# Miniprotein binders against Peroxisomal membrane associated protein 20 (pmp20), part 7

Target 1, 156 residues: Peroxisomal membrane associated protein 20 (pmp20), of Schizosaccharomyces pombe (o14313)
Amino acid sequence: MVAVGSTLPKVTLWENKPEEVVEFPSQGKFIIVGVPGAFTPPCSSQVPGYIANEKQFAAKGISGIYVVAVNDVFVTKAWKKSFDGGEQSGVHFVADWNGEFTKAFDAGFDASGLLGPLRSKRYAAVVENGKVVKVFIENEVTDVDISSADKVLSSL
Below, E stands for the ipSAE of ESMFold2; O stands for the ipSAE of OpenDDE; V2 stands for 0.75 times the mean of E and O plus 0.25 times the DockQ between their complexes.

## First folded at step 5 (miniprotein)

Design L1 (at its last look DockQ between E and O 0.01; V2 from the best seeds 0.00; counts 0 for: pae O 4.5 > 1.5, placed apart)
Fold by ESMFold2, look of step 6:
Structure L1 (fold): chain B 156 residues (1-156), chain A 90 residues (1-90)
Amino acid sequence: as target 1 above (156 residues)
Amino acid sequence: MKIIIEVEIPDGFVYFFTVDSPERLERLLKALMEYIKELGVDKIEVRVRADDPEKARELAELIVRIFKELGFTNIRVEIRGNEIRVTAEL
């Protein structure tokens, strides 16, 4: 399971286009939102809350929000644009196309019956100065409950 | 049934979970406590919210049994309505 107190895996991740690498900050406080798949109904119901509350998260000291999906960068970019306010949002839509971050973060599950052989569980993680300090893990990958934007925001 | 769990360890590190049965709560706590022992942590606080006060009493008994089985000591339990707080030490 995702380990509080641990540092993040040092694995290459992408956003926007195939040659654009994204790095998590080494300092400050930010959020990772792990999702089973871009464009799926539960993920698409969860993400608008993070976009809409971007300023409220910033007021709590959150320097960035990173939505991570086991999808390629063309999919995650299109998904970001599909939301109202998505293009203008500072929320990062991060591609873990090969699932290596998700695997190394111990957040994977086998979705072979629907989505593919490796997908992310639904979770949120608060990272502070390179360490995972809070983790919110859903009972079912289809649930949007403890990992919702309002629940995470209330914990800060 | 939904059981909401918050597990806090020293220095403000927190897990938040939901589970749908006492059996899944037991599996979760056993797996999590194994990890926490590996970290060298010597104290823990678990907060649980159940559906109702009757269920909360049942879950509190379960949590205490799990902690004793895993070698925790100084187990303190507070029940307020449907909410349980358990603190313990290794």
Scores: ipSAE 0.283, ipTM 0.723, lowest interface PAE 4.2, mean pLDDT 88
Fold by OpenDDE base, look of step 6:
Structure L1 (fold): chain B 156 residues (1-156), chain A 90 residues (1-90)
Amino acid sequence: as target 1 above (156 residues)
Amino acid sequence: MKIIIEVEIPDGFVYFFTVDSPERLERLLKALMEYIKELGVDKIEVRVRADDPEKARELAELIVRIFKELGFTNIRVEIRGNEIRVTAEL
């Protein structure tokens, strides 16, 4: 499972368009927020906190926030727009449509009962210079507690 | 306020989510429809349950307005208590 000291997997990710590849910063400090699925209720309750506190995260040296879901780019793009201020937000909504990143990052679970055979666990990871320095993984994917924006922000 | 939304597209796939306001409902539906259109879907069913049955009519009208704005046709509405069912075609 994703842990402190882990190096980010080199897997292609996408944002906004199928042809638009996303690359994580190789240097600096940023946050990855893994979510089980776009438009799901728990995820939709978690993400607004990151949008609302984007400036506060920046003040603590966070250069970017990346929400990663095992969904296609059309879904993640639409999901971003569905939030108040979402379209204007600098928070990235990234599509891991084949779940390759999620698998490589060892953050997957079987959601065949609702969402499909592979989805991301709910987590937040602070990455610095390409390595994970803090990890907040929920015990249950439906829970939004330690991976919430408020908790992560307070830990910085 | 709690609004439960189910969006069904052809082949039986259902999107499920909840919102806490009519404004949020509108944003979600509009955004989701952008995606659904990209899939080439030409028929949709939306089921909505509100915790306040008095708001059912208002929500139904809102959904119809949204669908009209998005270019949907053959819009049909059924209201049963706090449950709203809307079907439409593109």
Scores: ipSAE 0.026, ipTM 0.336, lowest interface PAE 4.5, mean pLDDT 87
ESMFold2 (binder alone), alone request of step 5: mean pLDDT 86; pTM 0.849
ESMFold2 (binder alone), look of step 6: mean pLDDT 87; pTM 0.854

Design L2 (at its last look DockQ between E and O 0.04; V2 from the best seeds 0.00; counts 0 for: pae E 20.3 > 1.5, pTM E .690 < .8, placed apart)
Fold by ESMFold2, look of step 6:
Structure L2 (fold): chain B 156 residues (1-156), chain A 89 residues (1-89)
Amino acid sequence: as target 1 above (156 residues)
Amino acid sequence: MKIIIEVEINGFVYFFTVDSPERLERLLKALMEYIKELGVDKIEVRVRADDPEKARELAELIVRIFKELGFTNIRVEIRGNEIRVTAEL
């Protein structure tokens, strides 16, 4: 499981284009939202809350929100575009296409035969100055409860 | 065995890989539950079988799976031990 006090894995992630690498802030406070898969109904019900509350998170000192899925960058880009306001949003839709970030972050589970051999558990992690300071991991990957935007925002 | 699935959704192409016909059926069923509202344009399944007779058997199985799931315009191409099955919704 992802633990408070852990540092972020040094693993390459992508967004928007195959050549565009994600740069996590080394300072300040930001959020990683791990999701089992782009376009799935539970993930598509969760993400609008983060888009809609983007300014409220910023008011709490959150410098960025990074939605991470074990999908390629073409999938995550299309998924962002599918949301109302998605293209205008500052929320990062991040591709972990080979699952290496998810595995190194100890957030993986085997979804073989349904979604793929390796997918992410549903979680939110608040990262401050390169270290995880809060973690919200769903008991079931289909649940959207403690990792919802409302619950995470209330904790800040 | 490596089965490659190519799905086109809203002009974007997705690739999946499974290692058995059973896992192919489970994958396609799961995709149908989540993709219908997104407008699937095309699906293509590619398999390299061990020999041409196994290729024909796999093609027949893939066609049965597509029909069960409600795909239309199912087209089969077999070139030696290579199979390409395409369909539309």
Scores: ipSAE 0.000, ipTM 0.091, lowest interface PAE 20.3, mean pLDDT 79
Fold by OpenDDE base, look of step 6:
Structure L2 (fold): chain B 156 residues (1-156), chain A 89 residues (1-89)
Amino acid sequence: as target 1 above (156 residues)
Amino acid sequence: MKIIIEVEINGFVYFFTVDSPERLERLLKALMEYIKELGVDKIEVRVRADDPEKARELAELIVRIFKELGFTNIRVEIRGNEIRVTAEL
């Protein structure tokens, strides 16, 4: 499992377009929010909190928020737009369509019963200068508790 | 209000839950980009409302949205609280 002190894997990720590569900041403080799947109910419950509190996170030194899902870039883009204020939000919706990041970050699980053989566990990770400094991993992927925006924000 | 949406796209079934007609509209419009980019020419949407009395209203909303999105040959079936819409791009 992803742990404090872990270095971010060097894996290609995408946003908005298949040809548009997104890179995590090498410096500064940001948050990665791993979700099992775009448009799934628990994920759709978790993400609005990060959108709504984007400014509060920024006030605590968070330079960016990245929602990562094992979905294609078209799905993640559409998902962002499906939220109230989502299109205008600075929250990144990142596609890990091959699950390479999820695997490398040791955050995968078998969701063959619903979503597919590999999806991301539900988690939030605070990253500072390329290293994970805080991790909030849900015990069950359907749970939205410790990885919620409110909990993470309170921990900063 | 709870609205459950089921959409099959290229053999993959997507499930959505929204809490308002407004959210439903945003969802469906957002999905259009995905649908178009995948080259999907036919779509089937199943919507279930928690209130059967709202089914007709939701059906009308969905039809309107599909028309706005450029869909043709829109067919609607309402059975109780379940709405089935088929359309073509």
Scores: ipSAE 0.028, ipTM 0.394, lowest interface PAE 4.1, mean pLDDT 87
ESMFold2 (binder alone), alone request of step 5: mean pLDDT 83; pTM 0.803
ESMFold2 (binder alone), look of step 6: mean pLDDT 82; pTM 0.790

Design L3
Amino acid sequence: MKIIIEVEITDPKTGEVFVYFFTVDSPERLERLLKALMEYIKELGVDKIEVRVRADDPEKARELAELIVRIFKELGFTNIRVEIRGNEIRVTAEL
ESMFold2 (binder alone), alone request of step 5: mean pLDDT 81; pTM 0.768

Design L4 (at its last look DockQ between E and O 0.02; V2 from the best seeds 0.00; counts 0 for: pae E 17.2 > 1.5, placed apart)
Fold by ESMFold2, look of step 6:
Structure L4 (fold): chain B 156 residues (1-156), chain A 91 residues (1-91)
Amino acid sequence: as target 1 above (156 residues)
Amino acid sequence: MKIIIEVEDPRTGFVYFFTVDSPERLERLLKALMEYIKELGVDKIEVRVRADDPEKARELAELIVRIFKELGFTNIRVEIRGNEIRVTAEL
């Protein structure tokens, strides 16, 4: 499972449209929020907190927030737009459609029969200069507790 | 402790499946999920829960009924069979 000291895998990720590739910053401090799936009730209860607290995260030196889901880019784009303030938000909604980032980041679980064969566990990771410096992994994928925006913000 | 939860919209037959490790996590899950379900306009639900044993099932049934009453559900029906609980309710 992803831990403090983990490095970021170099795999292709998408945002907004099928041909638009997104890369994580190599420098600075940012947050990765891994979620089991776009539009699911727990994920839809977690993400608004990150949108609402963008300025407070920035005041703590966070240069970006990246919500990663094992979904295609059409789904993640639509999901971003479904939130109040989502279209204007600087929060990145990142598509890991083939699950390769999630596998390489050691954050996957088998969700067959509910969501799909590979999905992300629920976590938040604070990354500084390419390394994980804090990590918040939910014991249950259905819980939004230690990976919530409020808890992560309070730790900074 | 392992608590398996199935939440069904009986009109569509769609089933949400969850597991939690405590009654406290079950309570948080149900409160969050029911708020979302109310926003979807669902007015009837069936919740099926599997506990570790029959005594635990009775305790969880009492908890679920209390949560549903607090959330404004009516016509709450409970059926307990061994370690399995079925709760149907209307909003």
Scores: ipSAE 0.000, ipTM 0.120, lowest interface PAE 17.2, mean pLDDT 82
Fold by OpenDDE base, look of step 6:
Structure L4 (fold): chain B 156 residues (1-156), chain A 91 residues (1-91)
Amino acid sequence: as target 1 above (156 residues)
Amino acid sequence: MKIIIEVEDPRTGFVYFFTVDSPERLERLLKALMEYIKELGVDKIEVRVRADDPEKARELAELIVRIFKELGFTNIRVEIRGNEIRVTAEL
């Protein structure tokens, strides 16, 4: 399982368009928010907190927030736009459509009964200079507790 | 128009599903996906495409074949059954 001290896997990810590759910053401090699936109720309850508190995170030295889901770029882009203030937000909505990042980051689970054979666990990870310095993984993927924006923000 | 794409990762056995609403978007997605698969060292691929308009299945098949050829795939095989298209290819 993803842990403190882990390095980020070098895997291709996408944002906005299928031909647009996104890369995580090699330097600085940012947050990765893993979610099981776009447009699912628990995920849709978690993400608004990060959008609403984007400036507060920035004030604590967070240079970016990346929501990662095992969905295609069309879905993640539409999901971002579906939130109030989402389109204007600097929060990234990243497509891990082949689940390679999720697998490499050891954050996957089998959701074949509902969402598909591989989806991301619900987590938040604080990354600094390419290494995980804090990690908040929910015990159950339907739970939104320790990985919530409020709790992560308070831990910084 | 609704186009559903199924791609199996030959390394893991996982099957992924995508939905697009136009041939143009299908082209962009397939190019990006196939290039990524190529980077992973996969030498054989199967893509299944289902369109809600069976009459356009042949046009979509031709598009997919063209894309695979452009990306350097060989031994391209196409099977069309109604609105479902199955394409296999090798690198």
Scores: ipSAE 0.016, ipTM 0.188, lowest interface PAE 7.8, mean pLDDT 84
ESMFold2 (binder alone), alone request of step 5: mean pLDDT 85; pTM 0.839
ESMFold2 (binder alone), look of step 6: mean pLDDT 85; pTM 0.840

## First folded at step 7 (miniprotein)

Design G0 (at its last look DockQ between E and O 0.89; V2 from the best seeds 0.00; counts 0 for: pae O 6.2 > 1.5)
Fold by OpenDDE base, look of step 8:
Structure G0 (fold): chain B 156 residues (1-156), chain A 90 residues (1-90)
Amino acid sequence: as target 1 above (156 residues)
Amino acid sequence: MKIIIEVEIPDGFVYFFTVDSPERLEELLKELMRYIKKLGVDKIEVRVRADDPEKARELAELIVRIFKELGFTNIRVEIRGNEIRVTAEL
């Protein structure tokens, strides 16, 4: 279960290239989208909705959307570019390369049968002023339903 | 079967989950309640939507049973179509 009601863990995360640190906003509202793995089919089904609805989220006071995966920064950067409009999108693709954020956020699972010993569960989390206020967690990591952009958007 | 679960606790925190069976619902709720108890929550609201309205009553009974087993009091149930709302106090 994702850690809710607490301050986000202070973990170094990268975007675009190694050592380019991405920081979550300390104030305001934003969304974290946890995905099991870049380029996996269910994840590739979930993310386009957030890219497509970026403006709608912004209209509801969401200052940013952060897709977090336990992948290296080269993979997450390439993954962003693989989507139509992805490179131009303001949606962040964040590399939790050691899975430290995912562990600290209590969102990890054992994917040793396919992806590796640690990957992120599929979830969306609304964060306000540094605290998680809403959590959307899929029962099965292959499901894309409650954590979809449409469902999250409608809840705001 | 698709069951959507929404759990609201004081201070405005809301949890959303999906499960595919009543059995999984029970497991999830029990796990969640163990977590919520650690937060010192005294009031809880659970909203459940099922894709089959005919199962709403059965799910409501299941939720009530779970809450009783967990020591909740002042359990209130409202069923509207395929949506179940349960409120309870710890």
Scores: ipSAE 0.018, ipTM 0.291, lowest interface PAE 6.2, mean pLDDT 88
Fold by ESMFold2-Fast, scan of step 7:
Structure G0 (fold): chain B 156 residues (1-156), chain A 90 residues (1-90)
Amino acid sequence: as target 1 above (156 residues)
Amino acid sequence: MKIIIEVEIPDGFVYFFTVDSPERLEELLKELMRYIKKLGVDKIEVRVRADDPEKARELAELIVRIFKELGFTNIRVEIRGNEIRVTAEL
């Protein structure tokens, strides 16, 4: 499982286009939201809460929110655009194309027969000064409960 | 039943989970304790919210049993209505 107290894996991640890499902040607090797949119903029900509460998260000292999926950048970019207010939102939609981050973060599961052999479990992680300080892990990957925006926000 | 679990280790690191059965809670705590031991952590606090006070008491007994099986000592339990707080040391 995603390890509380751990540092983030040093793995290349992308957003917007194949040439654009994501840099996680080395200082301050931010949130990583791991989802099994872009455009799936449970993931599409979870993300709007993070977009809608972006200002509330900022008020709690959160400098960024990063939604990570084992999908390519074209898919994650299109997914962001599919949400009302998505294009205008500061929420990052991050492509973990080869699942390297998901595997190194110990957040992977085998979804063969539906999504593919390596996908992310559903979780939220609060990272502070490079360390994972809080982790919210769903019991089932189709559940949107403990890793929802309201639950994470209320813990800050 | 819905069981909400928070597991805190020193310096303010916290796991948040929900599970639907005592059996899943036991599996989860045992898996988590294996990870925590590798981190050199020797103190833990588990907070659980149950559906009702009777279920809370039953879960408190389960959590104490798990900790004893895993070698924890100095186990302290506090129950307030539907909420349980268990602290333990290695």
Scores: ipSAE 0.599, ipTM 0.824, lowest interface PAE 1.3, mean pLDDT 85
Fold by ESMFold2, look of step 8:
Structure G0 (fold): chain B 156 residues (1-156), chain A 90 residues (1-90)
Amino acid sequence: as target 1 above (156 residues)
Amino acid sequence: MKIIIEVEIPDGFVYFFTVDSPERLEELLKELMRYIKKLGVDKIEVRVRADDPEKARELAELIVRIFKELGFTNIRVEIRGNEIRVTAEL
């Protein structure tokens, strides 16, 4: 399971286009939102809350929000665009195409019955100065409850 | 049934969970506590919200049993209505 007190895995991640690597900040406070897959109904119900609350998160000192999916960058880019306000949003839609970050973060599960062999559990993590300080883990990957934007925001 | 769980360890690190049954709570706590033991921490606080006071008493007994099975000591339990606070040491 995702480890409080740990540093983040050092693996390559992408956003927007195949040649664009994303790195998490080494300083400050930011959020990672792990999702089972782009375009799935539960993930698509969760993400609008993070987009809509960008200013409230910033007011709590959150420098960035990173939605991580085990999908390629073409999928995550299209997914961002599919949301109202998605193109204008500062929320990062991050591709973990081979699941290496998800596996190293101990957040994976076998989704072979529906989505593919390795996908992410649904979680949120608050990272402060490179260290995981809070983790919100759903009971089931289809649940959007403790990891919702409202719940994470209220903890800050 | 909705059980809200917060597990806090030293230096203010916190896990937040929801589970839908006492059986899922037991599985979660056993997995989490084995992990927490590997971190080398010496104190743990678990906060749980149940649906009602009767369910809270049942969950408190379950949590205490799990902590004892996993070798925790100095287990203290506070119950206020449907809310439970359990503290323990390794």
Scores: ipSAE 0.552, ipTM 0.831, lowest interface PAE 1.8, mean pLDDT 89
ESMFold2 (binder alone), look of step 8: mean pLDDT 80; pTM 0.778

Design n10 (from B6 with A20M K25E V37I)
Fold by ESMFold2-Fast, scan of step 7:
Structure n10 (fold): chain B 156 residues (1-156), chain A 80 residues (1-80)
Amino acid sequence: as target 1 above (156 residues)
Amino acid sequence: MKEYRIEVRTEDEKTAYRIMRIVFELAERLGLKRVYIEIKDGTVIIEFTAEDEEQAREFAKILEEVARRLGAEEVRVEIE
């Protein structure tokens, strides 16, 4: 995984439509939540915490929350709509379709037995002014513990 | 293993997406592999393989109960 102090890689990500590009903020503080796969049980149990605590994160100075999965934009959009309050949430569900961000962030692993040859590890990263300032990486991709919304929020 | 099909007709797109999420969660917990899901005009079409008919029936029964609780209008199961 990237170390604290690393700068964010410059890669293209998408949200909502194949034509809609997402840019991470160059200033301020925001959170990236990396998940192995949309619609899987551990990921579907982790994300609601970020949606529910969106206002609490904003109160801590978090300008945005970006859930990143190696999935196409139609899958990530549908996944957001599947959550209670998801469609109205300001939490971004972004598609790392080619896995370029996941590879550049050094968060990839081979899940060929279940999800595909390139998927993201489960993590949360706090980014401030373009630099990674905190990282919460699960040792097991099926665990939701240190990368949970409660743990990340309490660290802020 | 045989291929099975379930169609869940919903009143709206939001319910269809929620059912799709539940299908993936349930399939993983029951050990099903090779699950394909398509959404067409609010209908969730699920094609999957199971080790035997008993596993397929268990999956279909749980899914039907959950889908009806979420407000699905109709659930059609083709096991065989």
Scores: ipSAE 0.000, ipTM 0.111, lowest interface PAE 18.0, mean pLDDT 70

Design n11 (from B6 with Y36F I45E E47R T49I)
Fold by ESMFold2-Fast, scan of step 7:
Structure n11 (fold): chain B 156 residues (1-156), chain A 80 residues (1-80)
Amino acid sequence: as target 1 above (156 residues)
Amino acid sequence: MKEYRIEVRTEDEKTAYRIARIVFKLAERLGLKRVFVEIKDGTVEIRFIAEDEEQAREFAKILEEVARRLGAEEVRVEIE
């Protein structure tokens, strides 16, 4: 996984539509939440915490929360819509369709047998002015502990 | 190849998630074709495709041993 102090990889990501490219902010503080797969039980239990605590994160200076999965944009958009309050939330659901961000962030793993040969590990990263300042990575991809919204919020 | 089911019951949701992550690890290590895990109220329901009954029994045996060590209340295995 990338170390604290690393600069964010510059890769193409998508949100909402195949034509809609999303770029991480070059200034300010924001959070990236990496999940192995949309619509899986551990991921679906983790994300509501970020949606529910969006205002508390904003109060700590967080300008945005980006949930990233190696899924296509139709899947990530539908997943956001599946959560209560999801469509109204400012939390971004981002498609790392080619897995380029996940690979560049050194957060990839082989989930063959369940999800596929390239999926993201479970983590949360706090980024400030283009640099990773904190990383919370789960040792097990189905474990929701140190990368939970409560743990990340408490660190801010 | 056939689909098999295992149900692990726990009183603690945290234990259920710990068991689920181990299921994914074991499935990968043993080369299972497909694994589905559903967690609800401390219960872990596992459905998987194995090459044959021998592979299914090996997976179930290891999972049952691990689940019991983690404090699972009950492990139900359906292998025909």
Scores: ipSAE 0.000, ipTM 0.096, lowest interface PAE 19.0, mean pLDDT 70

Design n12 (from B6 with Y17L A20S Y36F V37Y)
Fold by ESMFold2-Fast, scan of step 7:
Structure n12 (fold): chain B 156 residues (1-156), chain A 80 residues (1-80)
Amino acid sequence: as target 1 above (156 residues)
Amino acid sequence: MKEYRIEVRTEDEKTALRISRIVFKLAERLGLKRVFYEIKDGTVIIEFTAEDEEQAREFAKILEEVARRLGAEEVRVEIE
C-alpha cells in the first residue's frame, strides 16, 4: 500500500459519464475510500457510513469523499444511485476503470476467483495538500473495520 | 482503414500528460485498437485508425469535450 508522506499519483478517473473526468483537489483535506467492487455486500455496507457522516467529515475540515472502484463509470454511477440519499450526497463515486489509480496507489490485488484479475483492496486514506497523511487498510478485503467511516472520523 | 489526426494544444506539459492518458482509455472504450500519440511542447498529437468516419467523429467529439474540461486551449481535428 502507499506509505504516509507519499504524493498522490496523477491518474485520470471518471464520474457520472465517460466524458466527466475527476481530479483530486491539490489543496485541503479529503478522503479516498478504496473498495474491491461496486454492488458487493461488504462494499455496500461500508459506503453508507460515509454518506451518513458527510456533514461530520465536513465539520472536521474534509472537503470531499471519493469512493474509488475498479469499475466503469456506468457501474459506479448506478451504485451511488442505489443508496438511500446517495444521489443527493456530495460523496463522489469515481471509476478507476482500468485500475491505473489502484496500481499506482499500490492497492491492487488479484481477485480472479471472485471479481477479476485486478481489484482494489479495501482502505481509506486521508489526503492533505496532495500528500497521503493517514491510511486505514483492511487485512481482509471482506472486512469493514478500520476503514469504516466511524473509525476514520474518530481519527480526525 | 482510414487514419485520422487530432492535435490538442495546452498551456503546459502537465495538462498534456493528463489528456494523453485519457486518449488510450477513451480509445479502448470506443473499440479503437490502433492509436498513437506524442507530446511536443504541450501539444498532444494523436493519430488513430477507425472502422468508419462515424467512429472517428465520436472519438473526436468526446476527446474534445474531455480536453476542454482539462484546460486545453485548442483542439484541431483532421477528419475527411
Scores: ipSAE 0.000, ipTM 0.060, lowest interface PAE 23.8, mean pLDDT 70

Design n2
Fold by ESMFold2-Fast, scan of step 7:
Structure n2 (fold): chain B 156 residues (1-156), chain A 91 residues (1-91)
Amino acid sequence: as target 1 above (156 residues)
Amino acid sequence: MKIIIEVEDPRTGFVYFFTVDSPERLEELLKELMRYIKKLGVDKIEVRVRADDPEKARELAELIVRIFKELGFTNIRVEIRGNEIRVTAEL
């Protein structure tokens, strides 16, 4: 997994539609939430916590929350809309459709037989001024524990 | 050898791009990808592949057709133009 102190990789990511690229802020503090796949049960149980606690994260100085999955932009957009309050939420749902960010972040694993040959491990990372300052990686991709919104929020 | 795969989801118009360097990796990738697409309820799909030469294109077309049949797709159509292979299939 990416180490604390590492510089955030510069790769192209997408949100909302194929021609809309997203860039992580170069200044300030924000959270990246890596999930193995949109619409899966463990991922669908983890994300609501971030949506529900968006204001509390903002109170801790968090300027944004970015949920990243190795899925296309239509899937990530539809997934956001599937959550209660998701469409109105400021939480970003970001498509790493070619897995480039996941590979560069050293967060990839082989999910062959379930989702595909490259998917993201489950994690949360706190980034400040382009540097990774905290990492919460699950031991098992199906577990939602250390990378949950409550655990991450408590660490801030 | 460099094999470029383009998979179009006709419902969304989105095109997925993948690159592999051997027929063995192509077979593995296509099986996983097609299973994923089938689970999403996609009933029509198009796969495009470019090979290094026309002989390899014919071999790859046979492999792709076999994989689609093994995964339960029907109405499989193949078009080969030089090094380019285009395969369409349904449920």
Scores: ipSAE 0.000, ipTM 0.100, lowest interface PAE 18.2, mean pLDDT 72

